# VHH binders against Probable sulfurtransferase: the designs that were tried, part 22

Target 1, 337 residues: Probable sulfurtransferase, of Methanocaldococcus jannaschii (q57909)
Amino acid sequence: MVEINLRELKKYANPFFLTIRKDKILVNNKRMARLSRTKMDKIEEEFGIPVIYSKTYEYVSTKVGRFINKHKIIAPRDIVIVGLSGGKDSLLLLHLLEVYRRKYGIKLIAVTVDVNIGGIRPWKEDTEGVKLIKHHCEMLNVPHIILKNDLDVVELSEILTKHSKGMEFSPCFSCSVIKRHLLGKLAKEIAENENIPYEKVKLAYGHNLDDNSDTILANIFKGERLKFMRPLTRFKYNEVDYQSFKIPLEECIIIRPMLPILERDIIKALEECGIEYYKDKDMCPYSRDRGDSVRRRCHEILEKLEEEIPNIREMVVSSALKTVEYYSKNPYGEDNL
Below, E stands for the ipSAE of ESMFold2; O stands for the ipSAE of OpenDDE; V2 stands for 0.75 times the mean of E and O plus 0.25 times the DockQ between their complexes.

## First folded at step 7 (VHH; framework vhh_gefurulimab)

Design g6 (from f7 with K56R T58Y; at its last look DockQ between E and O 0.88; V2 from the best seeds 0.81)
Fold by ESMFold2, look of step 7:
Order: C-alpha cells, then sequence, then structure tokens
Structure g6 (fold): chain B 337 residues (1-337), chain A 121 residues (1-121)
C-alpha cells in the first residue's frame, strides 16, 4: 500500500473533510473537500486506493460536525480516547474523529478493555474481534491500547444485586464501571505525563440517539428522574461500592459526539463505506437484550414505533430537553396557552 | 510495511558527537509517542529519550544535558543528537513508537532494526 502524502493530496482536495485510511479515503463533505468526480479519479490514480463517497457517511459526518461545534465538544489540541469494543458505534466514532487530527490538531488513542465476564474474555488480545479492532486502528493510523482487568463483572454485579432493595444488576453494569474506571485512570495518567489540565483529555463514547431516547423512556417507565445523555459531561471523582472494596471513578470529561445519530444510519454508513464491524462473532454471554429488562423493552418499543414514526426518538429527546429547560427557568411561572 | 529505519550510527571518540536519524514509513509518526532506547552487550534494553504525544521531551538521567531528541513531521522522522559521548554510551540504539509516553520498552509497538554506536579511543 502507498502511504498518503498530505501535501500531494491537498492538490486535489481539502483533507479537513476526508477520513483518511491506508486502504481507502472516505468523503466527509464533498463540497467542503472541493471534490469532483475528476478529482476523485486523480486521487485514486495517484494513491492507488479508492475514494468512497457515501451519502449516509456524509450526512452523519456533517451532522456530527455541527453537533461538535454547537456544543464545544472538542477543543484544539485535545487528546481524545476512544473506547473500542469492535461494535458499530465505536468504530464509526473513530472514523468520524479521525478528521479532527487535521481540523483541530487533536491526538487520538483507541482503547479496548479486556474484561473478565464469568471467566470469559471476549476482548482478549488474540480474539478475532480484537484483531479486527487492531486492523482498523492500523488503517486509520490510530495508536491502540488494551487495558486488562481481572475482576469478574458477573461476581461484581451479584454483590450489588445481593445488597440492593430488589434491584437486579446485570454484569453489563459492572462491565461499564470497570471500563469507566480503567479509561478514567488512563486519562489521568496521560494528563499528568503530558503536563496538561485533565480537561484536555476526553473520553469519547459512541452513544447514539437510540441510546439517549431509550434512557429517557426507561427512566419514565421506572418512575425515575428524567436523565439524558449530554454531549459533554464533566464528572467529579466518585466510587462504586462493592461492600468489601470500592472502585474509583476518576474525574474526567466524557464526550458523546454521535448523540444525534440514529443507530440505523450508523450501520448504513459503515456498510456503504465497507467498514467491517462485529456481527455474529460476539462471544459475550451477556448482551443488551439480556440486561436491564425495562431498558431492553423500551428499546424494542421505540424500534417498533420508528417503523411508523421515523422521528420518534428525536421527538422523545427533544421533548425531555425542552421540558427540563422550561421548568428550570419557570418553576412557578407562565404558560403561553 | 510499517517501518522505522535508523541511521547515523558509527565509531566516535569520547567527547565526540553523533546524530541519529529514524525514518518512519507506513504510518504517521506524529500520531504516536516516539522514543529512543539502547541496548549494550549483555544488558537489557534501556530508555534513552522520548517525545510524548503533545511534543514534551523526556530524557534518562544518564543522558540529560548531552542528548537532544527532536521530531520533523514534514520528513516523518525522529532524531537524537548525541553530544559529549562517553564509553558507557556504546550500544545499539533503537527508535520506537507507541501509543503514549512510557519508559518501559515493552509498551512500544513499532521498532527499528537498530544502529550501532561505538564510543572508544
Amino acid sequence: as target 1 above (337 residues)
Amino acid sequence: EVQLVESGGGLVKPGGSLRLSCAASGFTLDYYAAAWFRQAPGKEREFVSAISLTGRTYYADSVKGRFTISRDNAKNSLYLQMNSLRAEDTAVYYCAAGPIYRESWTEYDYWGQGTLVTVSS
């Protein structure tokens, strides 16, 4: 393969709007890249790799770009850690952030957490899934770290369930705690080693519109306070109590650039761009379908409703956000009836 | 296809200078932390110097003030300027790249083949 020379590429297109892989170039915004069919042909001839234009990838890239700008999700020279499980969300997120190395001078690090799930390790380094992750990182020129944790998340969640008032905690909850713990610890280490403020090292999550709308609906059905995922969240130090010990969650910045993106558009963008992701190769005995039963059912309900009402998930999120904003400003006030 | 290729090693008298170069191909060096390690005969590979993700430079105590690490992104290359060389600096010098700055050689993913530096009379 011919390595992409950015000086030569700039003769044909603005690379601030191209996702650059060793094996292909993806078009994030054809107009802003100043790309024409003729220029795409010249790039393919010069570099010996295809230039892939996907309407869905362009749509998603543009929407995420506007979302990042609107919410100030990424600042120049940030260090961004992307947690990779090999699933669709995190892989698309990695591709969408690659251009920000050029746009904002950010540094990207991909991290996979090798979690112990009842003695099963789906993200052990020699698995086919991790090999796929490493392949994508190699193609994107993104450094990749595997963080290993030996604590069994099945056992951890059994501890929480045993000491709860009838609440059931799936292994997925403790898996998330372990991932957050390890990623936060890494972010703190990087900030210290680079001698930069902790706010400059951000954990990027691939949460999407389906995740956010599911969370809102699930909280409603549980009678809980409306919680929704934010584009950028500043977490203070906290701990999760497992009785005989606590797992620290370091202060960190979490960003969610894909919150406005539907899961089906994520899948379509990856497929149109020929980006392989985990399908029926998941060795994890616990899936979201066997986790929190209320959230699973909310996901199924919204998925079914989308068939009739394509914007239902956006409307759920919009309604919740508008309602919280309205009452936070007008607790006693006026309704424009 | 990913390669790091060192050059600039050789024989030099104590007190002399050498400049090592490391050309990266098949990946963009600026996206990684980059480092120099060295290995003397019969010894373990030891940390010499590094440039972190944001460009911060690090030096082993034994070389601080004598060695200068630098990176040229336009040439996709890493350099080590070695001044005031001593016999104890005799080793095979390796360039390496990895995800973040670390002093442990086991934490780096990409390695060159090494270039020999001999400091003797």
Scores: ipSAE 0.712, ipTM 0.877, lowest interface PAE 1.2, mean pLDDT 88
Fold by OpenDDE, look of step 7:
Structure g6 (fold): chain B 337 residues (1-337), chain A 121 residues (1-121)
Amino acid sequence: as target 1 above (337 residues)
Amino acid sequence: EVQLVESGGGLVKPGGSLRLSCAASGFTLDYYAAAWFRQAPGKEREFVSAISLTGRTYYADSVKGRFTISRDNAKNSLYLQMNSLRAEDTAVYYCAAGPIYRESWTEYDYWGQGTLVTVSS
């Protein structure tokens, strides 16, 4: 497969609004790309690859673009590391960020963490899932790194639980710690190698609106402090104590460009674009469908309510944000009613 | 198909100069870190020079001040200007591309077949 010449492509369309693969071109914004059916046909003829227009992909792309701009989560010449599990969320994220290579001149790197989950290695290099991930990276012309860790996240979770005062830690927590550890370490290495501030190396996670609303509700159900994901989070150096050893977490910036996007739209966009994704949730025994009962239940409840109440998930997130804002300014005292 | 093809090697006298070229195809070199490695007979492959993702250049101590690495994004090519060549510079020179700059050759994803540089009187 021949790489698409951007100079030639510019004759027909604005590449700032196209996701460019070796095997196809996805339209992020048809109008802004200055595309017509005739132009699309010409591109297909000249380059020998299909131009795919999806209303859902365009919708998602536009929404994500606005979100990125509103919160200024990506800056020119940033180095963006995408945590790529091969699932629908991370894969769509990778595609959506590809255009910023042209828009903002970012460097884009895809990183897969090979996590040990009770002896199961869903992201082992020789698995079909990882092969698929590699294929997408190749098609997108995105460098791909696989980071391996042999620590069993199930065992780690047990250690934390055993030494906690009544708190149960899921393997998912330890999984997140391992990922954060390895990605943070890599980010630091890159920052040092490039002699740039650590703030210029950003970790991009594929968390979506479902994830955020589920998290909010789950914490409420647990009687815990409201927790929600932010578009951009600065993490300080920290350590997770596993008694016999500690896992260092380097300071880093995590961005979440797809926080406003519903999972259903993510799936629809990928399907309409003909992008096959790794069903990583099927491979993880502690996935949402198989793991944390509270989170699962929250997801189910919100999914059901979504049938009756449009935008219920957005309302959940909005309520949480407004609550934090209100009480931060008014911790005690006066209300109107 | 991803490919790196080195050229420009040959026989040169001590104190002479050569310019090596590496042509990339099937991927965009600008999106990767690029490096030159060399392997002399009976020796391990060693780091020579690299250009990082942001264009920062690195050199082995043995070649600092003598060699210059550069890239041409329009030509999707990597270059190594070698001046003041010494007998100890005799080796097969390899072009490599990887996600980020590293000094270890095993950390790079793509490699050329190499080009022989012989420095002899």
Scores: ipSAE 0.871, ipTM 0.945, lowest interface PAE 0.6, mean pLDDT 93
ESMFold2 (binder alone), look of step 7: mean pLDDT 86; pTM 0.875

Design g7 (from f7 with L29I A33V T58Y; at its last look DockQ between E and O 0.90; V2 from the best seeds 0.81)
Fold by OpenDDE, look of step 7:
Structure g7 (fold): chain B 337 residues (1-337), chain A 121 residues (1-121)
Amino acid sequence: as target 1 above (337 residues)
Amino acid sequence: EVQLVESGGGLVKPGGSLRLSCAASGFTIDYYVAAWFRQAPGKEREFVSAISLTGKTYYADSVKGRFTISRDNAKNSLYLQMNSLRAEDTAVYYCAAGPIYRESWTEYDYWGQGTLVTVSS
């Protein structure tokens, strides 16, 4: 497969609004790309690859772009590390961020963490899932790193649970810790090697609107402080204590460009674009469908409510944000009613 | 198909100069860290120079001040200017590309076939 020459492509379209793969071009914004059917056909003829237009992909791309701009979560020349599990969320994220290589001159790196889940290795290098991930990285011309950790997240979860005062920790939590540990370490290494501030190396996670709304509701149901995901979060150095050892978490910046996007639109976009994704949830025994019962139930409840109340998930997130804003300014005092 | 092709190697006298070229195809070298390694007969492959994601350059101590790495993104190529060559610089020189800067050759994903540089009187 021949790499697409950008100079030649610019004759037909604005590449700032195209996702460029070796095997196909996805249209992020047809109008802004200055594409017509005739131009699309010319591109296909000249480069020998299809130009794919998806209304859903365009919608998602536009929404994500606005979100990125609104919250300024990506800056020019940033190094962006994408946590790439191969699932629908991370894979779409990778595609959507590809255009910023041209827009903002970012460096894009895809990183897969090979996590040990009770002896199961869904992201082992020789698995079909990882092969698929590698293929997409190759097609997108994105460097790919696989990070391996042998610590069993199930065992880690048991340790935390055993030493907690009545709190149960899921393997998913430990999984997130391991990922954060390894990605943070890598980010630090890159920053040091490049002699740039750590703020210039950003971790991009594929959390979406479903994830955020589920999280909010789950914490409410648990009687815990409201928790929601933010577009950009600065994490300080921390350690997770597993009694016999501690896992260091380096300071880092995590960005979540797809927070406003529904899972259903993510799936639809990928399907319309013909992008095959790894069903990592099927491979993880502690996936949402199999894991935390409260979170699962929350997801089901919101999914059902979505049938009756459009944008219910957005309302949940909005309510949480407004609540925090209100009480931060008015912890005590007067209300209108 | 991803390919790196080195050229410019040859026989040179001590104190002489050579310029090595590496042409990349099938991927964009600007999106990667690009590096030069060398391997002398009977020795392990060793780091020579790299140009990082941000354009920062790295050199082995043995070649500092003598060698200069550069890239041309328009040509999708990597270069190594070698000046003041010494007998100990004799080796097969390899072009490599990887995701991040590392001195270990095992951390790079793509490799060329190598080009022989012989420094002899």
Scores: ipSAE 0.833, ipTM 0.926, lowest interface PAE 0.6, mean pLDDT 93
Fold by ESMFold2, look of step 7:
Structure g7 (fold): chain B 337 residues (1-337), chain A 121 residues (1-121)
Amino acid sequence: as target 1 above (337 residues)
Amino acid sequence: EVQLVESGGGLVKPGGSLRLSCAASGFTIDYYVAAWFRQAPGKEREFVSAISLTGKTYYADSVKGRFTISRDNAKNSLYLQMNSLRAEDTAVYYCAAGPIYRESWTEYDYWGQGTLVTVSS
């Protein structure tokens, strides 16, 4: 396999708009990359690998780029940790962020958390899923680390449920706690070792538009505070109490660059680019489909509404955000209708 | 294929200097933490020096002030300049790369084959 020399690649195209893999090059923006059919042919001849143009990948890449800029999600020289499960969202996110190593000088680290789920370890190093993750990280030149946890998240959530005042905690909750604990510890360690502010080390999640719109509607239907996922969230130190011990959650910055992207566009972009992802969600017996039934119903409702109102998920999120902005600017009853 | 290849080892008198090189192929060294380790006969592999993701340099106390780590991204290479060499520096020197800065050799993923440095009168 031919090693990509950026000096030679620059003769044909602007690499700030190319996702570079050892086995292929993906076009993030054809015009901004200054590509033509002739230049793509020359790159393929020079480097011996295909240049793949997907209109969907370009659309997603451009939309994520605008979103990052609008919300100041990523700054120059940030260190970005991407949690990889081998699923569609996290793998596309990794590909979309690769270009920011050149564009903003960021450093990327991919992390997989090897979680114990009732004795089952879906992300143990020898699994098909982890082998796929390591393959993609090798192709993208991204360092990958596995963080292991031995505590059984099923047992942990049973402890919480037993000692709560009627609240039920699924294993997914404790899985989230363990992941946040380990990723937060890593982010803090990196910031300390590099002697940089903790704000420069960011945890990147692949949450998408479906996730966010589902969350908003579910909270409305539950009569809860309008809760939604933010492009960038600053978390303060916290702890989760498991009776005989506590699990600390370090201060961290979580970013969600793919929030404006529909799940179907994520899938289409990966398929058009020939990027394999792990499709067997049943390896985790507590997958999203087995969770909150209100959330599942909201997903189905929005899917049906999309047939009549194609941008309904975007409108749900947009309405929530515009409402927060309006009342933040007009807290004392000014009406500008 | 990911590969790290060390060179520049050899026999040198005490007080002398050597420059070790580590050529990376199949990956971009600048995206990783890069490090030097060494192993003397009968001893466990020990940390010598590292250059972090942001370019910060680290040295074991035993080599601080005598050794200098550097990285040349254009040549995709890591270097170790070793000055004021002592008999205790005799070891096989290994180049390594990993995702984060660690002093434990067990936490690095990519390794070279090693280059022998002998410091003897």
Scores: ipSAE 0.715, ipTM 0.885, lowest interface PAE 1.3, mean pLDDT 88
ESMFold2 (binder alone), look of step 7: mean pLDDT 86; pTM 0.873

Design g8 (from f7 with A33V; at its last look DockQ between E and O 0.87; V2 from the best seeds 0.75)
Fold by OpenDDE, look of step 7:
Structure g8 (fold): chain B 337 residues (1-337), chain A 121 residues (1-121)
Amino acid sequence: as target 1 above (337 residues)
Amino acid sequence: EVQLVESGGGLVKPGGSLRLSCAASGFTLDYYVAAWFRQAPGKEREFVSAISLTGKTTYADSVKGRFTISRDNAKNSLYLQMNSLRAEDTAVYYCAAGPIYRESWTEYDYWGQGTLVTVSS
């Protein structure tokens, strides 16, 4: 498969609104791309690859684009590291960010963390899942790195649980710690090698609206302070204490461009575009059934409620944001009603 | 198919100059760190120069001030201008591409077949 010549493509369409693969072109915005059916056909004829238009992909792309602009989470010439698990979220994120290589001149790098989950290695390099991930990176012309860690996240979770005052830590938490550790370390290395501020190297996570609303509700159910995910978070240096050793977490910036997007729309977009994704949930024994039980229940509850209230997840997030804003201004005693 | 093809190697006298070229195909070189390595007979492959994601250039101490790495994104190509060549510069020169800056050959994803540079009186 031959790489698409951008100069030639520009004769037919605005590439700022196209996701360009070696094997197909996805339309982020048909109008802005200045595409017609005739032009699409010409592109297909000239380059020998299909031009895929999906209403859902366009919808998601537009929403994400607005979100990125509104919160200014990506700047020109940023180095963006995508945590790529191969799942639906991270894979769609990678595709959506591809256009910014042209729009903002960013450097895009995909990074997969090979995590040890009780001896299971779902992201081992020779697995079919990782092969699929590599294929997508190749088709997108995105550099791909696999980072390996041998620490067992199940064991780590047990350590944390044992030394906690009644709190149970899931392997998913430790998994997130390991990922943060390795990605943060890599980001720092890149910043140093490039002699640029660490703020110019951003970690992009594929958290979506479902994730955020689930998190909000879960914390409420646990009696903890309200927590929600932010479009851009600056993390300070920290350490996670596992008693016999500590895992350093370097300062970093995490961005979440898909926070406003429903999981169902993510799936639909990928399916309509014919993008096969790695079903990592099937491979991780703790993804759905054995993870944080409270979070799982929250997901189920909200999923059920969505049948009656289609925008229930947006409402949950909105409520959280409004609450924080209100009490930050009015911490004590005075209220209208 | 991803391919890197080196050219420009040959025989040159000490103190002479050569310009090596590396043409990339099947991928966009601008998306990667690009580097030159060399391997002399009986020696390990060694780092020569790299151009980073942001265009920062790095050189081995042995070639600093003599060699210049550059890239042309429009041509999807990498170059190495070699001046004041010495006998010890004799080697097969390889171009490489990788996700991030590294000095180790094994950390790069793509590489060419190499071009021979011989510096001899």
Scores: ipSAE 0.708, ipTM 0.877, lowest interface PAE 0.7, mean pLDDT 92
Fold by ESMFold2, look of step 7:
Structure g8 (fold): chain B 337 residues (1-337), chain A 121 residues (1-121)
Amino acid sequence: as target 1 above (337 residues)
Amino acid sequence: EVQLVESGGGLVKPGGSLRLSCAASGFTLDYYVAAWFRQAPGKEREFVSAISLTGKTTYADSVKGRFTISRDNAKNSLYLQMNSLRAEDTAVYYCAAGPIYRESWTEYDYWGQGTLVTVSS
């Protein structure tokens, strides 16, 4: 409804701790924003929009902020690309990063990948999901681009499965390959056009604590390498071989600012702030596969364990990190190396 | 709600100067790549100049050294200073904004209505 003038807003509060939308202002940290009930009332009166204080949004904002600082996830004047599916994680991530435009002078670009899944295109421009994404990007003043891919990820994964040693690849794997390909290519293009180091263009993912802990436990139960998600990772150039052609994956920097945040807190923050989100599982024809069945069962196991051990997911991640750290320092043990 | 409104077009003699303005409302122009395009009668819309996400300016070869693009964040406005105007600069000039720098007009999301610039004796 209204365009917020930052100079006028600064009269009442520190905008380094406010998420600014055209239709509402969200409070990331009330004390650090120097906000009081009186000042919130004045902002609402002058700008004609509500100031929303959610204790959960403040909690996740503060925790993500400390996480970003601890791991140096975002640097001044970075360009940050946020992949948006319209789901809860990516939309909250976009809102949490909006303040970094002011704090660190970053630029934000939202990107939706229009993927071909067996002839179905859940993120085609005219879908309700993409309309929701465009609405949020408009409210946040975030440029949005749609990257289209015509290759059918169902067919692509059938190629991989046919040439595997008994491994089966779901369409979701090739979907992730296509998304990484297009996002990485875009990141490289932006760095070249702006004449800045490739490291200054970062791909932001909304992975959360549930994702990380589920992944660790699933790899243990599958007998695979102990893998975990890192806050900031450089991925080297790679290719995925689909036999008749290869799909290049450009070198990129991936950041995961929400890794310490529980899924239930993400949902609660969005709901308390009145931020509508889209559930792509209900629209994707392969949502019945529900991803890796071992990973889904691990999710259920950890949910049950949380009833008895409230911080179990944090402990799973911490154990993995401590284990890697310990053995990297002691590689010459009798049984280590 | 989102609008780009050009102004400052008109009739000018060859060798003259003109300053185009583009006022943005309903969004923050500084968060976008901002660009000028132009279209002469019977011709395709062509790139003139842009300011990138980091503030880097670019110009079409035909206007380099004669045109200067600038942005005023306090006024949420984009400008094009046009010097040493030539008859071939006669066109409708459009202000545009988009997510990334491109020279293709089809890749910009927001457009103004255009302002006519006529260079003739």
Scores: ipSAE 0.705, ipTM 0.878, lowest interface PAE 1.4, mean pLDDT 88
ESMFold2 (binder alone), look of step 7: mean pLDDT 83; pTM 0.842

## First folded at step 9 (VHH; framework vhh_gefurulimab)

Design k1 (from g3 with D109Q; at its last look DockQ between E and O 0.90; V2 from the best seeds 0.83)
Fold by OpenDDE, look of step 9:
Structure k1 (fold): chain B 337 residues (1-337), chain A 121 residues (1-121)
Amino acid sequence: as target 1 above (337 residues)
Amino acid sequence: EVQLVESGGGLVKPGGSLRLSCAASGFTLDYYTAAWFRQAPGKEREFVSAISLTGKTYYADSVKGRFTISRDNAKNSLYLQMNSLRAEDTAVYYCAAGPIYRESWTEYQYWGQGTLVTVSS
């Protein structure tokens, strides 16, 4: 597979609106790319790879692009670390961010965390899943790092549960802690070595609209403070106490470019583009179907409601945002009705 | 197929200069940290120089002030200008590409076959 020469490609299309792989080109925006059927055919002939147009991928790409711009999620010359699990969300995210290498001159790094889940290591280097991840990274010409941690997240969560006065911690919580710990550490290392502000090294997570709405509803059901995911969050230094030791969480910036995207559209986009991915249930024994019971139920409820109310998840998120906005401006209990 | 090909090695006298080249194919070198390593006979492979994702350059203490790393993105190539060469610089020089700057060769993803540099009177 030959590397696509951008100078040559520019003769036919605007590469700012193309996702470029070694094996295919995905169209992020046909109009903005200045593509016609004839031009697409010429590109295919010249470079020997297919040009793939997907309406869904274009839709998602456009929506994510607007979201990134609206919230200023990505800046020129940012270093973006993508948490890459091989699942649909992280893979789509990686593809969508590829264009920003040209648009904003960002550097992309894909990072897979090899998490120990009760002795199971789904992201061990020799697994089929990791091979798939490596393949995509190779095709996208994105550097790939595997970070290993031997701590068992099941055991970690058991420790937390034992010392939490009645609160149960799922393995997923400790999994998230381990990921945050390792990714944050890496980000800090990069920032320090490169002598750049930590704000220039961003962690990109593949959280989507389903994730966000599920989280909001789950917090409500748990009687907890309403929490929702933000497009860009600055996390302060923190530590998670596991009694005999603490896990440090370095200050970092997390971005979530796909927060407005429904899971169904993510799947459809990848399928239409012929991008292979594996399902979470195939990789993690504590996937959504086996994870936090409240969150799972929330997901099911919202999924069912979507049949009758197609934008129900968006409404959940909107409600949360409007609530925060309202009370920030109206700190006192005043109302007209 | 991803490939790194070194060239420019040879025999040089102490105090002389040599320029090594590394041509990348099958991937875009600019998207990676690029580095030079060297291995002398009977010794471990050691870090020489790197140019990171941001263009920051790194040098081993033994080569600081004498060696200069550079890249040409248009040519998808990495270079190492070696001046004031010493006998102890004799080694096989390898170019490498990886995600981030590290001094350990195992942290890099792609490697060349190496080019021999011999500094002798």
Scores: ipSAE 0.885, ipTM 0.951, lowest interface PAE 0.5, mean pLDDT 93
Fold by ESMFold2, look of step 9:
Formats: structure tokens, C-alpha cells, sequence
Structure k1 (fold): chain B 337 residues (1-337), chain A 121 residues (1-121)
């Protein structure tokens, strides 16, 4: 592998629009990077690595960039923590954020949580999944931390289910609680050590358009409040009660830069760029759980509808957002078109 | 391939000065927390100084005011200016890099092979 000198690279292209790996360069926006076939050839000759142009990667990069700007998701000099499971969403997110080191001066930290799932530890350091994660982090020059937790999330969710009013909690729920606990604690420690406001340390999640549209439809079918995922969320301190003890969730800032991106475009971008990732079934014994049966059914319904109406997931999210905005501004107002 | 290579160690009289250098290759040092540790004979590695992700500097109490850590991103290098040296500073000095600031040596994953500093009367 070769080290890429930014000063030399700038002779050929604008690196604000290139994702830079040791083994390849990905093009986030060909025109804004000032690339031509000739310049791409010169870069490949000079640095000995391929320059890969994928129309899908360019599309998702551009859409995420506009989304970040519109919602002010990332500010200059932010520290951004990316949770890596080795799956498609988190790996694409890491690649899409890499350019913001140059564009906004951010610092990136990748974190994998080694969770105990019924005695099985899919993210134990010696696993093939973690080896893949470390490889990507090395190629991207991103520091990587493994945070370990020994509490068995299967047992934790059994405690919640036993003391609920007929609700079942999957191990995935307690897994998410443990991950939020550890990531939030890390974010607080970093803010204190760096002597910066807590809002400058952000937890980045790879939630996508499928996730958000599924959530909205599932809440409708359950008759619950119309909840949706936000591009940036400020969480207050909270605790999850496991009866004999509580798990604290530190206040934190969560960002979701990939919310406007369809799952199929995530997969296509990774494959066209030659970025290996783990399928759901290869990482975790519960990886195919999607929460309750209503949520899973909604996912299937939207998949079927997407075959007929390609933009249906966007329409679901758009309708929810427009409705909330309208009624929050006009709670007793007129219903004029 | 990630490498950290220290240099600049040697023999110096009490009250003297040395400047340690650490050249990084195979990764971008500016993206990491960088630190100096030292190990005296028969003792565990101990924290000396660090530069954090945002460039904030940290010093062990025993060296504060005498040692200055710095980083030159253009040369991908870390430095330790050691002034007013004492016999107790005699140790092998190690350059290290890791994801975040820690004082425990077990939390750093990239290490140099060390450079010997001897302070003798």
C-alpha cells in the first residue's frame, strides 16, 4: 500500500470531493473534484492505486452532502464517532464522512461494540468481522476502538419482557441500549478530555430511508404517535431500568446523515466501489430480527409497493414531515390548501 | 505498514537538554492521539506526554514545565523537547499512537522500538 500526499493529489483534483483510501480513491463528485479521464489516469500512475468512479457512489455522496448542509448535521471541527458493525450502512457512512476531515476539519473515530449475545460475541477482536472492520479503518486512516460489555443482552431483554405488560423485548433492544450506553460514555469522556462542549462530539448512525419509512408506517399500524428519525437529535440523560440495576444513557448528540438514502443504493454503491461488507446473517445470530412482527410486515409491504411506486418510501417520510411541520405551526389554525 | 521510529536519545548531564523525534509512516499521525511513554529499568512503562485529537497537550506531573511535546503534520512527526533533565528521567522513551487520549500504555496500539535517554552525574 502507498501513502497519499494531499499536496501532490491537489495538483490533479480537489480532495474535498474524493474519498481517500490507501488502496483506492473513490469519486464523490467528478465535476467538483475537477476530474477527467486524463487526470484519473495521472493519479493512478502517480500513486499506484485505482481511482474508482461509481455513478451510484456519486449520487449518494452528493445527496448526503446536501442533506448535511440543509440540516446542519456536521459543523467545523466536530468530533464524530461512527459505530461500526461491519454491515453495509455503517461502512458506507464511514466512507461518506471521510471527506469531511478535509472539508470541515472534523475528527473521525470508529467504534465497534463487543456485545455478549447469549454467550456469543460476534464482535470479539479475533473474528473475521472485526478483521474486516480493522482493514477498512486502516485503509481510511481512521482510528478504531473496541468497547467491550459482558452483560448478556439476551438475559437483559428477558428481564424486560418478564416485567412488561405483555410486551416482548428482543435481544436487539438491549443490544442497542448497551451500545448507546458505551458510545455516550465515550463521547462524554472525549468532550471532557478535549475541553470542548458536549454538542461538538456527535454519534453517527447509519440509519437509512428504509429504516425511517418502516418506522413511520409501523407506528401508524400500531396506532402509536407518529414518530420518525431526525437528522440530528439531542438526547437528554436517561436510564433503562432492569429492575435490580439501571443502565445510564448519557446525554448526547446523534446524527443520521444517510436518512435520505435507499438501502438498495447503499448496497449498489458499495459493490460498484469494491467495498466488502458483512451480510446481516454473517454477523449475529439475531441479525434478521426487525423488532416486532408489525415492523417486519411494514418492511415487506413497502418493498412490494416500491416495485410499483419507486419513490414510495420518500413519500411516506415526506408526508409525515410535512404534516408535523404544518400542525406544529398551526395547531388551531385554518386548513387552507 | 504502520511504523513509528524514535531518534534523538543519548547521554546527557543533569540540567541538560535533549530533543526526541518520532517519524510516523504508513498512517496519518494527525488523525490520531500521539504520546510519549518511558520505561526505567525494573519499572512499568509510564505516561510522559500526549497530544490529543484536537491538539491539546498533556504532561505527567513529573515532567510538567520541563518537557514540551509538539507535532509537525507536514513531516508526519512527533517531538519531545526535554529540558532541565534529571537522573530520574533516565529511561527508554517510546513514541505511541492511539485513537484517544489515555494515560495507560495498554490503550495505545502503535509503538516505536524506543530510544535510550541516560542522565548521569
Amino acid sequence: as target 1 above (337 residues)
Amino acid sequence: EVQLVESGGGLVKPGGSLRLSCAASGFTLDYYTAAWFRQAPGKEREFVSAISLTGKTYYADSVKGRFTISRDNAKNSLYLQMNSLRAEDTAVYYCAAGPIYRESWTEYQYWGQGTLVTVSS
Scores: ipSAE 0.729, ipTM 0.885, lowest interface PAE 1.2, mean pLDDT 89
ESMFold2 (binder alone), look of step 9: mean pLDDT 87; pTM 0.878

